# Designs tried in a protein design chat: miniprotein binders against Heme oxygenase 1, chloroplastic (HO1). Part 17

Target 1, 212 residues: Heme oxygenase 1, chloroplastic (HO1), of Arabidopsis thaliana (Mouse-ear cress) (o48782)
Amino acid sequence: SKGFVEEMRFVAMRLHTKDQAKEGEKETKSIEERPVAKWEPTVEGYLRFLVDSKLVYDTLELIIQDSNFPTYAEFKNTGLERAEKLSTDLEWFKEQGYEIPEPTAPGKTYSQYLKELAEKDPQAFICHFYNIYFAHSAGGRMIGRKVAERILDNKELEFYKWDGELSQLLQNVREKLNKVAEEWTREEKNHCLEETEKSFKYSGEILRLILS

## First folded at step 8 (miniprotein)

Design p10 (from p1 with L19A F26L M42L A45L)
Fold by ESMFold2-Fast, scan of step 8:
Structure p10 (fold): chain B 212 residues (1-212), chain A 97 residues (1-97)
Amino acid sequence: as target 1 above (212 residues)
Amino acid sequence: SPEELKEAIRQVEELLKEAEKAMEELEETGDPRYLEKAEELLEQLERILDKVKELLRKLGDEEAAQKVEEKIKELRLELELALWDMLFVKLFLRELG
């Protein structure tokens, strides 16, 4: 049988297909044209993105590292942690003469929502945990490379580097996720899957900061 | 038997090639049909992997069984990464537009 991670992937793809059918040719054409190649990021917008991302990762990682709740404790020290890497990158931007902005509404709102979910809704919290780290490790990395190419003279930020083999780190987390989900009821699994749309909404609002 | 092992390995190689093609088509088109096809092929691979392990144990070649298992894990991860790459590009565009 497939594990729960495969169900999460299926739901994400199905949500994407539904949105594709609704918005049709526009989304299909945009992907064919590689939209990242058509947009112009700014360093200021990118810094807003990085700062708000760091607030989200600080929140997520503190909750997990501080937790004795078995579901969350499984995800300590995954190697996917980003907050410290982002701190290093923000120091580099300061050394280059940039002013580091304060966190903005997208990051503050998502951080607050994650804190609330961690206390009251562990299945939903894990949905956000999975989507945040896996999306960054895949699609986010591609976006980061294109931003660096356009505005950072191909500087590779620490935010897109991992200590160890990324494939092994991701596989370990997928296995832990499947293990954790085995203890969940069908209703709890469905609740986790239903949260996917909100994770896309919050992550998308932060991604939009790159062009702000 | 050695003949059964050779046939099972050939079937694994054919299914791996088909799964890789389905993943490439998924990345190119974004069509969930290819995701379903890739998952179906990986399920068939898992079933044949068990047969290969049993046959290899009879012949004492545990290294080959481990390599087949590692290849399946690699392909599954590639599918996952391709899916997230595609979804994030589309999500980013959607929020901008």
Scores: ipSAE 0.041, ipTM 0.401, lowest interface PAE 4.9, mean pLDDT 77

Design p11 (from p2 with E28K P32E R33E)
Fold by ESMFold2-Fast, scan of step 8:
Structure p11 (fold): chain B 212 residues (1-212), chain A 97 residues (1-97)
Amino acid sequence: as target 1 above (212 residues)
Amino acid sequence: SPEELKEAIRQVEELLKELEKAMEEFEKTGDEEYLEKAEELMEQAERILDKVKELLRKLGDEEAAQKVEEKIKELRLELELILWDLLFIKLFLRELG
């Protein structure tokens, strides 16, 4: 009776617990040394983050549109697509007088990895697809608000806006993923779950660009 | 009983409000103690939702059961969104360290 998305959530919770243990080691540091208290984003770093993110979303969305596997076709036109929204935001930064950087190693590396998975490993690819869109819709949105408050005069980027009710769009994707996963073997489901840590690693490297 | 089920759902809704407030306080202050509070509240809410699932199995009224099941789906989605907020913050801090 329980769907595969609940298993994906459980694996994410396990990774959260592991990361919490690592953060415990930093509790002995002074308040002035805490990462959050010293968090000073720059527009240049944020632009690197947005450009690399766009490369990843361009890659994901082209793969889904090509539908190399029937599984991918289920995820067309979810309403979660971000590439066009990011294009609009980068154009706004140009209008403000900022130079748009070229993609950097984190985005290029993740994009290449996603292309390789998409050709031969649909279960692993779908793990990254789900984690990228859901992480952005939740945690990414919060970080975006913090960045806007600190360096963009509270400008709301298109990257953090959706056409329609976000909760409904996310729920529709959850249901599609549960349906698709019903056809997977236990081994295929486990393989998908095993990719969760890599998705967090690659996403984290891109996220770190905000402070570069 | 239906009354126990309704009360359990109400408790989860109250915990979600406290959880959202803790996250909001973290956004304002940057104090990681609010993240710890949020994690604790989330765990409590999930335990109650698991109990709600168990109570729902005993309910004979199919229409009432469907309404509760839909409410559980909504609450679990809200918890999942907050979980992703916490995971992203933790990941962000870890990569910086």
Scores: ipSAE 0.016, ipTM 0.362, lowest interface PAE 6.4, mean pLDDT 78

Design p12 (from p2 with E27M T29N)
Fold by ESMFold2-Fast, scan of step 8:
Structure p12 (fold): chain B 212 residues (1-212), chain A 97 residues (1-97)
Amino acid sequence: as target 1 above (212 residues)
Amino acid sequence: SPEELKEAIRQVEELLKELEKAMEEFMENGDPRYLEKAEELMEQAERILDKVKELLRKLGDEEAAQKVEEKIKELRLELELILWDLLFIKLFLRELG
């Protein structure tokens, strides 16, 4: 029998495959004309992405750190925390002579939404917790590496480093999520799963800042 | 058999390396065929891991089964980590255009 985390992964995969489905064939483009080949990141756009990401992680991690609610308290000190690592990276950019921007609408909007969910909708909040650490942090590594290759002289940011094996840290969190979800009704589990589309919408809005 | 288990494990390890290479090639040149290849390799790895799980049930040797189960757990964790890379790359592609 698989735990609830397997259902969360299945829903993420289902959205992913549906988004790529096409009814007819597309015209092929030359390699030079494809979006990835034409993508020219800027440090300023990447800083907007990092700053808004940090606001989301600050919000998420403070909610969990300060919580006496059993569901949230399980997720203290997971080793996945990113806010301090991002703070170190932003200090490095400042040392390189860059001005650190203020948070923008994508980060502020998502942060506000997470605060609302944390108080009123724990199952939805946990859906965002899962997708933020698994998709945005862990899943962001290859994009981050490509940005570093193109504009940071292959600098390895602290945001993509963990104290310990990332796969094991994620597995420890999956086990905690499965245990927390054992107490949930089928309706509560379904509500959590339904929130997946919003998590990808908000993460996508922040990810788009790399292009700004 | 123990020989079938070892062979299947090696096959998964090779598929994971090919999967990472396909994703790296995609990020270098943007050819969507590399993403398709990565999805196919991921599905192949999952099928072999499921086969290994079935072979373990038939093995009957508790101590040998425990060691293999630990290795399978490790490989599944690596596969899931790559899955999240793949998902986020696709999200990024949608934002690009």
Scores: ipSAE 0.590, ipTM 0.779, lowest interface PAE 1.5, mean pLDDT 85

Design p13 (from p2 with F88W L93M L96E)
Fold by ESMFold2-Fast, scan of step 8:
Structure p13 (fold): chain B 212 residues (1-212), chain A 97 residues (1-97)
Amino acid sequence: as target 1 above (212 residues)
Amino acid sequence: SPEELKEAIRQVEELLKELEKAMEEFEETGDPRYLEKAEELMEQAERILDKVKELLRKLGDEEAAQKVEEKIKELRLELELILWDLLWIKLFMREEG
């Protein structure tokens, strides 16, 4: 109903459908002999996920906060910022006696790619910005709940808390993105949409660290 | 017609409740069949919302149209939250990727 964000949503939905078809055929051909991996998160794997996630959010938020480029400046102070919340959570794990790992390859690779895009490819950068924040804010909560139930005695991490009504924060960002995209050519919009698959690849690699 | 719009919106609201139940069943059981059910329900809801958009364009009553438009925005927002849950759960469940 609202401009470019509807196209981004449509592409995400279509990519999901195609990935599901490919995944089903792939699993049928190669993996049926062995037991499917069970949902058994570890605290160590979860800490890798949180640390690599923090590296990505630090990178995104610093780029946006320090930018005078109008496209990026629109997204300052959205209320979706996660880096400080993750810092608080990692301090809690440290107080519980856990060793905080160093960032790993998924987080380092994605962070470096985001820095590259921010300099050279604003439309692609904004695609990653949108998908990262919306994936976590809307989609990450169920996974976070399951992890808490299984390994954290139902501890509510700051990473899954927002100041204010989440639906309204997300809607405000959608409206800003639609406004920014009004200035883009059809080719620039298509370029942004094409970047969605890479966004899912990189975010998925970090997400799967929970089982590592 | 106003009756067609009202019925279509009621159907989306019902599908949203079924979607929430399917997601809850998945969280409780871990059974991927509930994710398949949720995808089917999501697809149905999106199709009905597209029909609502077409019916809204043909409605001559501007006052009634504004209220329906606000309701559609609310329902799409709720569906989007569930869509992102589905997307990231499935990415997490991949064996190799």
Scores: ipSAE 0.120, ipTM 0.514, lowest interface PAE 4.2, mean pLDDT 80

Design p16 (from p2 with E39L E43Y)
Fold by ESMFold2-Fast, scan of step 8:
Structure p16 (fold): chain B 212 residues (1-212), chain A 97 residues (1-97)
Amino acid sequence: as target 1 above (212 residues)
Amino acid sequence: SPEELKEAIRQVEELLKELEKAMEEFEETGDPRYLEKALELMYQAERILDKVKELLRKLGDEEAAQKVEEKIKELRLELELILWDLLFIKLFLRELG
């Protein structure tokens, strides 16, 4: 009795919780030895993350905006779009005197893959659309606050702001995803779900840039 | 029963407050055990919301059922935002090593 988005959420949740550290080890880390305590972000690493993220959002949002394919056209003007917000933030970094890097391999590789899926594999493309906006965009706020606290003098970036209530924007998209998926076969739904691990691989590569 | 339904909703609201506190404690301390606590609280809230859905199907009062469905929708939206923050943090910590 649950819609397809609930199945997508279950798969995403399982993959996030299945980090298999070797058992018989980590209870032994002291507070000072925990990865979070040792994390020291840099503006340069964060800019690499923002630039590659913007390339991915530019690609995703252009594909949707230009599409007359009914499945993609449903997702125009959702209010979740991030590319323009990121553009504003990058301009602010320029005004502060930072040099904006060129996109790197993680962003370029994911962008190219999204273009290929959009042409050939709509169900897989929609899987990436869902995970980019729900898992990675909407979920980044606490990390964004920690970065701002540590290196940006608590500056609130436009990337972490939405025009309207984020929960309602996500609910509107969830309803559209459920409606679109009503026409899919079980095989097509399973194919979409199988793509989730690849979505996390590409997003994880971009997240690693914060540490670079 | 209406009393059982109201109690289940109150339990979810209390779990949401505990969840917010666990996320606050993670933000303050960086201790990943608070993320594990938050995830466990999230699973508990989902289980109770599923029970509320089942209880609604047994009510003969359509007007009362509609008000409860509105409240469930509101609570699910609030939980969803916290869930996605939690999952992103866990992914980020995985990349930190």
Scores: ipSAE 0.367, ipTM 0.666, lowest interface PAE 2.7, mean pLDDT 81

Design p2
Fold by ESMFold2-Fast, scan of step 8:
Structure p2 (fold): chain B 212 residues (1-212), chain A 97 residues (1-97)
Amino acid sequence: as target 1 above (212 residues)
Amino acid sequence: SPEELKEAIRQVEELLKELEKAMEEFEETGDPRYLEKAEELMEQAERILDKVKELLRKLGDEEAAQKVEEKIKELRLELELILWDLLFIKLFLRELG
């Protein structure tokens, strides 16, 4: 059997199940008090989210675009790149009269960590690359729609648009990742999988900015 | 058998449709019970796809095996997109609450 991506799916699902088991602190809240039902985003918080996200995507995409390292070079021009789309959206916010904030700690911390991993830990770096793009390309769309409904008068941001068929773009990346991972040892594959929890932690800290 | 493979694929397609409906209900209502329903449906679909892979290994017809393999890739991609929706939504709920 082939396919490291299937192992990545399995680990992500296991972490999801584990996160449900840790729900004890929320046991006193009613169903109607859950975050989605009570979600109150602000434009300022959303801008912090977009700016910190752009810093992360700038970092990822610059590392990959400028790399002569074969593992990273495989992931050039995937069609999933978000930095230019975010630049367009931030320019639109400026045109609407909003001031664009400077990057905050969640984005700066994750960007610095990614730069460090790219130099010394390629398997860990690829774990973050995969999880960041796949999480945004799938789950992020629901969040984007809810924000647009509540604070942007249903404006569709470029951040949630792709040039081409999204399912095909994602499939191409899955095939490239499987190809790259064929050269990895079992220990290198396991190391990549172990980074999944940190990827969720850093991405979650940036997501929390939406309500800041 | 080829008939068992066709039936299993049909069952996955039906589960995928129910899964998409559960995700839409979650988006509309915010009720986490629909996420639980989606997780259950996802698990069922993955179990059937694993069974399809097992049956596929026993096929003697290489052309039929290739078509089934392509269909499995298609269905797994659809399920993976929904899996990432579920994981990201859960991450979002965890961080916000």
Scores: ipSAE 0.064, ipTM 0.471, lowest interface PAE 4.7, mean pLDDT 79

Design p3 (from p2 with L93A L96E G97S)
Fold by ESMFold2-Fast, scan of step 8:
Structure p3 (fold): chain B 212 residues (1-212), chain A 97 residues (1-97)
Amino acid sequence: as target 1 above (212 residues)
Amino acid sequence: SPEELKEAIRQVEELLKELEKAMEEFEETGDPRYLEKAEELMEQAERILDKVKELLRKLGDEEAAQKVEEKIKELRLELELILWDLLFIKLFAREES
């Protein structure tokens, strides 16, 4: 049976198809054709990415953990939480002699936006929650592996490790999301789906810090 | 028919194997042709899953329908994970236009 998560997947797929059509019909610079060849990470850029990511995860996880709002409370203790794992990794970088940078604009901007959404727009907030965790759990793992190969002597960061089977943790979250969305109106569901493009924009800005 | 439904599901499973192979080849070679192939395979799998959904509604056997629904959920989950992988790669390489 199709829950709301399937609609979220459908929107992501349509957004991808739209990008493909634009490449075929018009010359576009929105997507580079050789992403792997563009990977020239530096430890400094990667640390900016990790610090800004931690700021976003701190924001998400604090909002959810402190919430008495039923929609948010469903997502406590999912096993997907990243902030503590990132803290451990940043401590390791300090022990290796690296200076941990201050948060930068991409992380600060997204964190502030998430705080505003949490207070005023729960459906949009949940869209970002879903996309942030699911994007990291899929594509983020591949990026982490490649960065480790290129600049970390194959160090496996805690940021890319989960306690338990990742597929089961993700499925549990999908089921919870489908459950909370059952109470939403069609308009609220559509509003959530409309936020997908913004989630890609903000996450992409943070991801690009790896190459900064 | 039940035979058409079974065959459609088998086709999606085969496309998923080809999709995973294309993604693996992309990771190994960095050749964007494999990424393009993965996108094409994903579109094909989605079209067949839409057809499976239509065929499923014509089944009269409720127990068989339930088993097929569970299989569809599993296949959609696998496709969703690959979709996020593809979108993440595309987003990472994106330039401001």
Scores: ipSAE 0.150, ipTM 0.501, lowest interface PAE 4.5, mean pLDDT 79

Design p4
Fold by ESMFold2-Fast, scan of step 8:
Structure p4 (fold): chain B 212 residues (1-212), chain A 95 residues (1-95)
Amino acid sequence: as target 1 above (212 residues)
Amino acid sequence: SPEELKEAIRQVEELLKELEKAMEEFEETGDPRYLEKAEELMEQAERILDKVKELLRKLGDEEAAQKVEEKIKELRLELELILWDLLFIKLFLRE
């Protein structure tokens, strides 16, 4: 029946509803009063987003490759790896004449936090691993398309391409996570779920660099 | 029954098409009402998939049941991808 991935999905939905309600307490703007979404990215902001994202993916993929916990080894070679593709994209920007910025605070902070979790707290680390890859692989593409349309002359970045059918790659990881989580206690599962809020906070800070 | 099962699956497929259309409308217009519509359609599709699961449990044909299970997994994955798209968009918009 219901695997752990469904619990992660439920918590993500619940947390997002909770965040929306909390924001409403500050300013009670109805959906009719909300501004229409404006796609006003800058190349400089997008480069900050890509560089900070690459730092996070470098960190995640090195942790998985080193596999200090058996759980991490299960997630090698998922096909979702992004660091090399981001490296290719940043080289393309350099060839276009852009100066590649140094990583900024959002990326540095998240990377450091992930390193700390990976050393001591595999369940918490896996929460971030899952949310980062699934948020990008499934949810990031609309934003990527709009950025390409607005500032990149519709250039298709490697960051939004996968070697294989994406839906199958994601399903393979979902099944792997469900199996891994079957070995966890209720406490360990709850601990993993509790990290969801931090995952959304850190990922959101990096994502919003697109508009910086 | 097999007929009820096929009809329920068809309804989910139709809702997925409407859901994709709502997401495309949001991409074109930026109007948050399309995100609201997408959430409503998502909830409808989830409810029908739960019904499909119950109908499947009562099916006697094991080979037919296996085919339906594969279809449910496929539809569930499509819904999951759209759900993450919605969550990521809301994260971007601070919704």
Scores: ipSAE 0.355, ipTM 0.626, lowest interface PAE 2.6, mean pLDDT 82

Design p5
Fold by ESMFold2-Fast, scan of step 8:
Structure p5 (fold): chain B 212 residues (1-212), chain A 100 residues (1-100)
Amino acid sequence: as target 1 above (212 residues)
Amino acid sequence: SPEELKEAIRQVEELLKELEKAMEEFEETGDPRYLEKAEELMEQAERILDKVKELLRKLGDEEAAQKVEEKIKELRLELELILWDLLFIKLFLRELEKSG
């Protein structure tokens, strides 16, 4: 009776629980030695993260916007779209005197992979759609605040703002995901779930750009 | 019973507030112990919400049941937002460790 999105959430939680169990066994470092305290973000590294992220969102949102395929067409105009908000933020960085970098390998590689999946593997594509908007878009807010605090004089970027209640926007998309997956076979659902590890690998590579 | 149902919902609301506080304390201090606390509080809240659904099935009042179902939906949405914050933070910390 549980919808498929509950299975997707469970798989995401299970993967992070296994990874964190080993990491949690490391000795607690002093305040000065904690990873967050040692982290010194740069505007240049953060711009690489934003530019590569925007390439991924541009790709994902264009595929959905231009699609006549019923599965993808369901996800038009969700309110979760990030590409336009990132464009506004990058224009602000230009006004501050920063040079906007070209997209790098993490963003280019993920963008290309999403295009390939959209054509040949809809279930895998939907797995990435789900994890990009739920885990990485909605989940990124605290890290965004920390970056703003340390290097942007507490500027709140448009990337971390939604036109409406985020919880309600996510719930509307969750209901559409459950509806779409209702027509899938058990094998198709399992294939979608198996793609979760790749989604976190690609997103992790882009996230690492903040540290470059 | 209606009293048990109301008390269970109150407990989830209190756990949600403690979860938000633990996440705020992690943001302020970077201490991974607050993330561990958040995970424990999340598990507790989910267990109580499962019990709420069991109690709800025993409630004969369909109109009252519908209002409680709407409240459960709201609480689950708020917990899910914190869950995605927690998962993203863990991914970020993992990448931060690799870079160091």
Scores: ipSAE 0.594, ipTM 0.766, lowest interface PAE 1.5, mean pLDDT 84

Design p9 (from p2 with F26A A38L M42L)
Fold by ESMFold2-Fast, scan of step 8:
Structure p9 (fold): chain B 212 residues (1-212), chain A 97 residues (1-97)
Amino acid sequence: as target 1 above (212 residues)
Amino acid sequence: SPEELKEAIRQVEELLKELEKAMEEAEETGDPRYLEKLEELLEQAERILDKVKELLRKLGDEEAAQKVEEKIKELRLELELILWDLLFIKLFLRELG
């Protein structure tokens, strides 16, 4: 039988397809003007991205680590935790002579929203938890490679390294999410799925900091 | 049959290689045609994986079925990682756009 994670995947795929149909009417940019082909990050923008990302991961990981709530407790020690890795990377940038910025609005806003969801809306919180880690562990690492190629002399940041086999760590989290969702009503599952678009919005705002 | 099952798994592995190539092309060019191709290849791979699960139910060989089931789990995870790569590229393009 298929678990709830399969439904989350279908919603993400469907959201992607519908969003592309809407953009078809406005996407008259030439191939030359495509962001990926003309993407020129700065170290300062990348640091803003890393700092705001760390604030979000600090928030998620502290909520999970300190929770006695069974739903959240299932996700302790997943191996996907990023806050400590990011701390190591930020110390490296400091050693290279860069000034570490303070968190900016995208990170602060998302962190605050996650705190609110954790108290009031567990299903929505878990949606953000899942999408944040899976997006970083897949798509995020690809972006990290491109940034390293362009501005870090191919330096491998700790943010893109995992202790253990990444595919197994992700599979373990997927199984825990399926287990947790078994207790949810259809309405609670649907509510979690509906939160996906907002997760993409907040993550996208932080990602855009790379070009700031 | 066991031979039919092996062929289906081989087809999924071949599609994953095509997905990796299409992903590289999309990343380098920003061409939306490659993004559309990625979606189609993912859909095709999912259909073949569903067929593999049906064939497993007919196999009756517990040890062989277990090994194939583990391979299917690996392939499904690879498909999910590619999907997240695609979604993140799209988010990146939209936010920059």
Scores: ipSAE 0.098, ipTM 0.508, lowest interface PAE 5.0, mean pLDDT 79

Design q1 (from T2, 19 letters changed)
Fold by ESMFold2-Fast, scan of step 8:
Structure q1 (fold): chain B 212 residues (1-212), chain A 90 residues (1-90)
Amino acid sequence: as target 1 above (212 residues)
Amino acid sequence: SPEELKEAIRQVEELLEELEKAIEEFMETGDPRYLRKAQELMEQAERILDKVEELLRKLGDEEAAQKVRLEIELLLWDLLFIKLFLREIS
């Protein structure tokens, strides 16, 4: 029996790989035809990204921590939790003299959507849980860390550190996701997979704040 | 089969390292040439993904195979997120 997480990953890869391949081809031609402006990230933009990200993680992690619903309760204390790490990082920014902004629309909108899904649509909620944590633990970590290194004098943020071996933490969560999904019908699994596009749309809006 | 999988993983890892270097160079210089190089490297990685997916489907469900699946899945997530980032900065 193949685990459901493998289907989740396959859908994420195929959906974005096919769509993005065509867009990348067009963008390559456009770049060759016209020069682009120099890319200059700001600390303020990066702070907006961290604050909105923290709102999303606060929402996601509080829902799970407070839940007596068996599906959500399985994911308490995974070691992947990011909200406390982000709180530490934002305190460091305050100590450096930066003003911490209020959350903006991307973070507020995604947080509200996650609350609605948690109440009414567990399969969709779990789709967002998987995509948020696994994306951050891989490429999101690499990109976000490189941006921070560029604008923060090579500061290593707590947001990109885990207590324990990351691969083991992710393997434990992967096994729990497969176990939870064993009770789902094919229709429920398909519904979860269909939510993937929305998860990338919301996450992409927050990611764009890095360049704001 | 195991040897083919190991070689495919190695090729994707090598391309990912080159891709990360191109992104670093773009961040340092703002030069569109590095952005184009990153996009070309991404296209090369995508051509290997079909082979990786085929080999991954042939792995069994034993504990050792599950760890290799996770390693591949995280590598693919690295590529996916980098591709999304390249789109945002283009």
Scores: ipSAE 0.494, ipTM 0.745, lowest interface PAE 2.4, mean pLDDT 81

